# Designs tried in a protein design chat: VH-VL binders against Isomaltosyltransferase (ctsY). Part 7

Target 1, 124 residues: Isomaltosyltransferase (ctsY), of Sporosarcina globispora (Bacillus globisporus) (q8rqv0r968to1091)
Amino acid sequence: VEYEAEFGVQSGVSTNTNHAGYTGTGFVDGFETLGDNVAFDVSVKAAGTYTMKVRYSSGAGNGSRAIYVNNTKVTDLALPQTTSWDTWGTATFSVSLSTGLNTVKVSYDGTSSLGINFDNIAIV

## First folded at step 19 (VH-VL)

Design a5 (from a2 with heavy chain G108A M109F)
Fold by ESMFold2, last read:
Structure a5 (fold): chain C 124 residues (1-124), chain A 122 residues (1-122), chain B 109 residues (1-109)
Amino acid sequence: as target 1 above (124 residues)
Amino acid sequence: EVQLVESGGGLVQPGRSLRLSCAASGFTFDDYAIHWVRLAPGKGLEWVSGISWDSGSIGYADSVKGRFTISRDNAKNSLYLQMNSLRAEDTALYYCAKDRWYRKDSYAFDVWGQGTTVTVSS
Amino acid sequence: QSVVTQPPSASGSLGQSVTISCTGTSSDVGGYNYVSWYQQHPGKAPKLMIFYVSKRPSGVPDRFSGSKSGNTASLTVSGLQAEDEADYYCSSYAGSNLVFGGGTKLTVL
């Protein structure tokens, strides 16, 4: 299942549509200040390790974002440079999820870098 | 110190040409989009043109499209505006201005020059 | 082409709050989150006060705030000071170009 960034809970960031190739109704940008994030309610039927992916554009260079699950930092996800701001990549990560509802957050924190365009997150 | 310095303004007759320059210093010029914005009495600020850090994206206001050409020389830390077929309504103080985001457009200008005056009059 | 509208003037006394509007369309102020506000004193270059609708650059006092609702963006200056007397311009991305409002002359009474 895909969770569109523009329908997540946005903090310090906003939806825009000025680049091509996003899914849904737009993408999220504006990651600049520590704590800027998009949060999602991700529900799974069984506790376990899941592979998730982020669809993004990183036209400025090799970016990164912190991933939080239930307010605990899980990883710094590398977001390799895309050819342009109109092309999109995917980056995957592994995460332990509890049965039922989990809050997954894509965040700009002290180890994050560059502006990005964030399109969606999904369970692989 | 981050600085932008415009030059090349002057008094010209309608239909003539001018070339404006903007010299940048104190930052990595080729990491930022740079724009021309003009201020005319009675009209306020007007965006004229913008060019991305690598010249891969260029935009013009409808009022100048086909007459003005923006360019940059990253090796010289310089931005240019070639203004052809000048009209009285092009009379303004012309600023160059730097986008705040690294290799991404915010369309927010955090550094401005002092401007160079262009007067188009008979 | 998109156009955005500001009141030509606004005024307030020291310590008051004033709000300046910037009204556009769904193709600019309402359609994107790239809205900025600039302060310009006579003979000076414009200064960025607010960008990305509501973000403040470093060094801009927190009494300057930005917001938008629908097609209207707003700059609010709380605790008005004499130095706030200036021209204020909004700008918005408009799909292929950038548009500025006509400016608002803020007078401190």
Scores: ipSAE 0.730, ipTM 0.921, lowest interface PAE 1.3, mean pLDDT 94
Fold by ESMFold2, fold request of step 25:
Structure a5 (fold): chain C 124 residues (1-124), chain A 122 residues (1-122), chain B 109 residues (1-109)
Amino acid sequence: as target 1 above (124 residues)
Amino acid sequence: EVQLVESGGGLVQPGRSLRLSCAASGFTFDDYAIHWVRLAPGKGLEWVSGISWDSGSIGYADSVKGRFTISRDNAKNSLYLQMNSLRAEDTALYYCAKDRWYRKDSYAFDVWGQGTTVTVSS
Amino acid sequence: QSVVTQPPSASGSLGQSVTISCTGTSSDVGGYNYVSWYQQHPGKAPKLMIFYVSKRPSGVPDRFSGSKSGNTASLTVSGLQAEDEADYYCSSYAGSNLVFGGGTKLTVL
């Protein structure tokens, strides 16, 4: 299932609609302060390695965001530049998830770069 | 030492033109949106116009559309406002202001100049 | 052009709290999270105090806070100090324009 960013648990970020092409009811921006994040409850039937994807816009350049699972950082996800703030890209990553509920967090931390517009995250 | 310095203000009669300049220093000018904001006696602050870092997005307040033109020269670290068909209500202190976000609009201005005064009267 | 409304004045005693409102519509304050607050002392350029509804720029004291509910944004200044006496302006993105409120003169008693 797809998890819309605007319906995640938002900390230090907010939903906006001033750029076209988002899914759902908006996108999330405002990643500036360390620890700004959106968190999702992601449930899987079996422990294992999953491929997840992030739909985003990065009109300022090659951005990045930290991915946390159950409060442990698992990667810095590269978010290559999009043609504009009105165009969207997809970035994928692999993650180990435990059986049942996992908290997956897309976060701005000390290794993150640039502002981005975050649309959704999904298990592929 | 991040600075914006406005110039080109003066006293003009209604219907005449002026060109304002804003010189930037101490930051990478072509990475930020820059805006004109004016302060009129009794009216407070009013957004006038804005231009993105690459000139790809330009906006104007309804009160100035068709009369004012914003532009920038990134090689010269300079912002301009061409003001045509000036009216008495354009009388104000004109500020140049920098958006705080790198190549993204926050619509929040973290650096301001001291302003240049435009007076339109007969 | 859309209108954002602030009270023309506010006052409080040293050490007290005051809140200044900024009321717009669903097309500006209520529709976007690009709301800022500026402090302006006489003869000085505006200073950004709050942006993105509730974020503080580096160097702005945490006694300045921002919030929003519906179409109304609020600036709260706690622990009032004499230097807080100034004009305060809110601003909001409004779809194609940026709009400022009319300003609030804060008097510290």
Scores: ipSAE 0.703, ipTM 0.916, lowest interface PAE 1.5, mean pLDDT 94
Fold by ESMFold2, last read:
Structure a5 (fold): chain C 124 residues (1-124), chain A 122 residues (1-122), chain B 109 residues (1-109)
Amino acid sequence: as target 1 above (124 residues)
Amino acid sequence: EVQLVESGGGLVQPGRSLRLSCAASGFTFDDYAIHWVRLAPGKGLEWVSGISWDSGSIGYADSVKGRFTISRDNAKNSLYLQMNSLRAEDTALYYCAKDRWYRKDSYAFDVWGQGTTVTVSS
Amino acid sequence: QSVVTQPPSASGSLGQSVTISCTGTSSDVGGYNYVSWYQQHPGKAPKLMIFYVSKRPSGVPDRFSGSKSGNTASLTVSGLQAEDEADYYCSSYAGSNLVFGGGTKLTVL
């Protein structure tokens, strides 16, 4: 199941379309200030371990973003440099989710680095 | 101390050429896009041209396309504007300006020089 | 090239609020979130006051705020001070270039 960043709840960030290759109607950028984030409501039928995939572009270098589940930080996800701002990568990690609704955030916090373009997440 | 210093302005007849320079110091020049913006009498600010940190992306205003060429020499921390076929309407104070974001375009300029004056008249 | 329109002048009394508009199209102000505002005093270089529609650089007072609705961006200066008298310019990304508005002369009465 894919969740487009431009349809998440955006705080301090906005949707733009000035680079090619995004899915949906755009991508999100503007991560600069601590607490800038996109939040998603993710519902699962069973508690367990899921794979989270983050589709991103990081043309400036090796970036990172903090991932929160239900307001608890789960990881600092590495976002290796992409060839350009018009190419996209996928970063993958395991996440524990509770039965029912989970709030998942992709956030710029004190351990995060660089501007990135954020396209979507997938939970599998 | 972060600084941008423009030079190369002067009085020129229409149809002639000038080359402007912008010397950067106090920051890592090759990590930022740099732009030329001009202030014309009675017309306010006008974006002229921009160039990415690695010269991989270059833009020009329609009013200068085909006549002006932007370039940079990252080894010398320098930005250039070659202005050919100058017209009276190119008369302005020319600024260089630094994009705010590291190796990404914000199109927001947080450091400006004091400018160099170009006057094009008969 | 895209055209972005500002009123040529605005005024307000000390302590009041003034809003300056910046009107473009869906191809610039309405289509992207790369909108900035600059303050320029006579004989000085422009100063970045607002970027990314509504963000303030460090050192810019919170009485300067930015917003956007549709194709119009706005700069609001609240608690107007004498030193706010200056020219104000908006800028917007426009798909292949940048465009500036024509400028607004703000007078503090």
Scores: ipSAE 0.701, ipTM 0.915, lowest interface PAE 1.4, mean pLDDT 94
Fold by ESMFold2, look of step 20:
Parts: sequence; C-alpha cells; structure tokens
Structure a5 (fold): chain C 124 residues (1-124), chain A 122 residues (1-122), chain B 109 residues (1-109)
Amino acid sequence: as target 1 above (124 residues)
Amino acid sequence: EVQLVESGGGLVQPGRSLRLSCAASGFTFDDYAIHWVRLAPGKGLEWVSGISWDSGSIGYADSVKGRFTISRDNAKNSLYLQMNSLRAEDTALYYCAKDRWYRKDSYAFDVWGQGTTVTVSS
Amino acid sequence: QSVVTQPPSASGSLGQSVTISCTGTSSDVGGYNYVSWYQQHPGKAPKLMIFYVSKRPSGVPDRFSGSKSGNTASLTVSGLQAEDEADYYCSSYAGSNLVFGGGTKLTVL
C-alpha cells in the first residue's frame, strides 16, 4: 500500500511542486527543525515484518531520516544522493508492525541530515 | 564573521555596461545559492537574478533577461553580475544575498551585503 | 513578471498587534510554500524575519509570526516596540523567478 507524503499529517513541512517526477499531487520538503515530520496511519491485517519503501530526492548529498513506528524510533534510514533534485530514489528497510493501526513517521531528528524532497512511502 | 561585500557600482550613461562583484567570506560559498536583489526609490525591493551553488540553475527577472548575466567563481568566493545595455530604470542599490539552505533552494535570504549603487543617467 | 501586493502602510500603538498582508496568485503565494518576510530599517540591509511561510530564523523574536491562507500570506507583529518601525517586504517563489511585494511602511505610534 502506497501513502503519498502530501496526504500525510505534515508537521513543520509543506507540499510543493517545483520539481518534476513526484507521484500524486506533489512532494514534501522543508525538513529543517528537529521534529519536522510526515506521519501516516498504516493499517496491517497481521503483525509481522514488512518492507517499507521511501521514495525521495536528495540532490545535496547522502541524506538520512529517522523512521518512527508508534512513537518509537526504529532506524536512521540512509537516503543516498540522487543525481539531481529532479531525480528520485527509493530506500528500503524492514519494519515490524503490529496488527491494525500503526503510526509511521518520516522525521528529521538529531541524527538526520540534509534537506530532501519526500514523495511517498509504500508498505509491502 | 559571515559577510558579503558588493562592489563595482557607479554612474554610467544609458546603453553602457557595468560589472558588479560580490565577495563572500565566513561560510562555504560553494554550498549555497546566491542572488542579486536591487532597491530602487519608489519601487522597493526587486529580485534581479539568482545562481545555484554549482551554477546548474540560473534565473533572471523579466526586466533584465538578455541584458544581465549572473556568474560565480567558487574558487574566488565571488559572485558577479554583468549588466549590459543599462537603462535609467536599472538605477538602484544592488545587494547580493545568500540562500539559507545547504545545496537546496529555499528562496529565503539570510545574509545580505551592504549594497553597491548603480546610477544610470545621461 | 508576477505581481504581489502589500498595503503601502500600516500602523499600531506600542504593545499592540499589526498584521501586514501579501497577496499574490496561485502561481506564487498560493502555489508554493517559499514565502519570506524581510524587515528593513532606513540605510540598512534587509533582515530575514520569516521564511517558508511561518518559520522564524534564530534571533528573531517570537512576536513575529507568519501564515498564509489561499493566495494571501500574512506577517503578524505582536507586542509592538519602537524598533519595529521599518519597511516590511514579502517575497514568494513564482516558478521561474522570485517576486517581492511593494513593501509596507510600519509606523509605531
């Protein structure tokens, strides 16, 4: 299931459209202040390990964002540099989710680096 | 101390050229977009031109397209504005200004120079 | 070139609040979140007060706040002080360029 960043709950960040190649109606940028994030309500039918995919652009260099599940930090996800701010990459990792509703956040915290353009997540 | 210092302004006749310079110090110049913004009496602030950290993106206001050329020399920590075919309406105080985001455009300028005055008059 | 409109003047008494508007179109203020506000005292360079619609740089007092609704951005200055008397400019990304408003002279009574 795919969750567009521009339809997540945005804190300290906003949707923009000034770079091509995003899905949906835009992408999210403005990650600067600690705690800036996009949150998603992710519902799964069974507890277990899922693959999370983050679609992003990181034109300034190798970036990173903290991933939280149910308000617990689960990883610092590496976001390798993309060729430009108009090209997109996908970063993947395994995530443990509980049955039913999980709050998943893509967050700028004290271990995060660089600005990014954030397009969506997918849980598979 | 983070600084931008403009130079190269002066009095010129219409149709002539000037080249403005902006010297940067106290920060890594190569990591930030830099812009020219001018202030004219009765018109307020006007964005003139901008150039990304690597010169890969360049923009001009419609009023100066085809006449002005922005460039940067990252080895010399310097920004330039070549102003050709000058007109009376180009008379202004010209500032250089630094974008606040590292290798990403915010279009918000956190450091400004003191400006250099350009007067275009017969 | 895109046009962004500010009132030419605004005023308020010491300790009160004033809101300055910045009205553009869906191609600038309404279309992007790259909106900034600058304060300029006579003979001084502009100072960034607000960026990204509502974010405040370090060293800018929290009595300066920014917002937008539709095609209009707003700067609110609360708890007015004498030193707040200055020109205020908004700016917005406009696709191929950046545009400034015409400026607002804020007078503190």
Scores: ipSAE 0.644, ipTM 0.906, lowest interface PAE 1.7, mean pLDDT 94
Fold by OpenDDE, fold request of step 25:
Structure a5 (fold): chain C 124 residues (1-124), chain A 122 residues (1-122), chain B 109 residues (1-109)
Amino acid sequence: as target 1 above (124 residues)
Amino acid sequence: EVQLVESGGGLVQPGRSLRLSCAASGFTFDDYAIHWVRLAPGKGLEWVSGISWDSGSIGYADSVKGRFTISRDNAKNSLYLQMNSLRAEDTALYYCAKDRWYRKDSYAFDVWGQGTTVTVSS
Amino acid sequence: QSVVTQPPSASGSLGQSVTISCTGTSSDVGGYNYVSWYQQHPGKAPKLMIFYVSKRPSGVPDRFSGSKSGNTASLTVSGLQAEDEADYYCSSYAGSNLVFGGGTKLTVL
């Protein structure tokens, strides 16, 4: 299932449509500052390890975001540079989820770098 | 210190040309979009032109399109504005302004020069 | 070219809150979230106060906040201080160009 970033719970970010190739109705923009984040409610029927994918654009260089699950940091997700702001990459990571509702948050924290555009996140 | 310094302003007659320069220092000039914004006497700010960090994108206000040309020399950390066919309404204080985002157009300018005055009058 | 409208003047008393509007169209203010606000004191260069509608640059007090609804963006200055007296301009991406509002002179009473 795929979750559009523009429909996540946003803090410190905005949305735009001026770069080609995004899915949904837009992408999250202004994702560059400490504290910026987008959170998603992700429900699973069984506790376990799941694979998730973040679709992003990082035209300025190699970026990074922190992934939090239920307010606990899980990993720092590397976001390699994309060809341009009109091209999108996919970064994959594994997360442990609890049965039922989980909150997955893509965040800019002290280990993060560069501004990115955030399109969607998916659970595989 | 991050700064922009405009120069080249002056008094000219209508129809004449003028070339403005903007010297940047204190930051990696070639990584940011740079713009010209002007302030006419008794009026408000008006965007004039902009050039992306890689010169891949250039824009002009309708009021100056076809008359003004923006360019940059990254080796010299300089921005230029060639102004041709000047009109009285081009009279203004011309600022160069740096986009705040690294290699991205955010259309938000975090550094401004003090401006150079252009006066077009007979 | 798009026209973005601001009230020519606004005023508030010390400690009070003032809101300045920036009204455009669905092709600029309403079409993109590239709305910025600048403060300009006499004889000084403009200073970026808000970008991306509501983001605040480092060093800008949280008394300054931005929002947008429909085709109208708003700058709110709470806890007005004497130093807040200045001209305020909004700007918006308009697809093919950038547009500024006409500016608002904010007077602190």
Scores: ipSAE 0.927, ipTM 0.964, lowest interface PAE 0.5, mean pLDDT 97

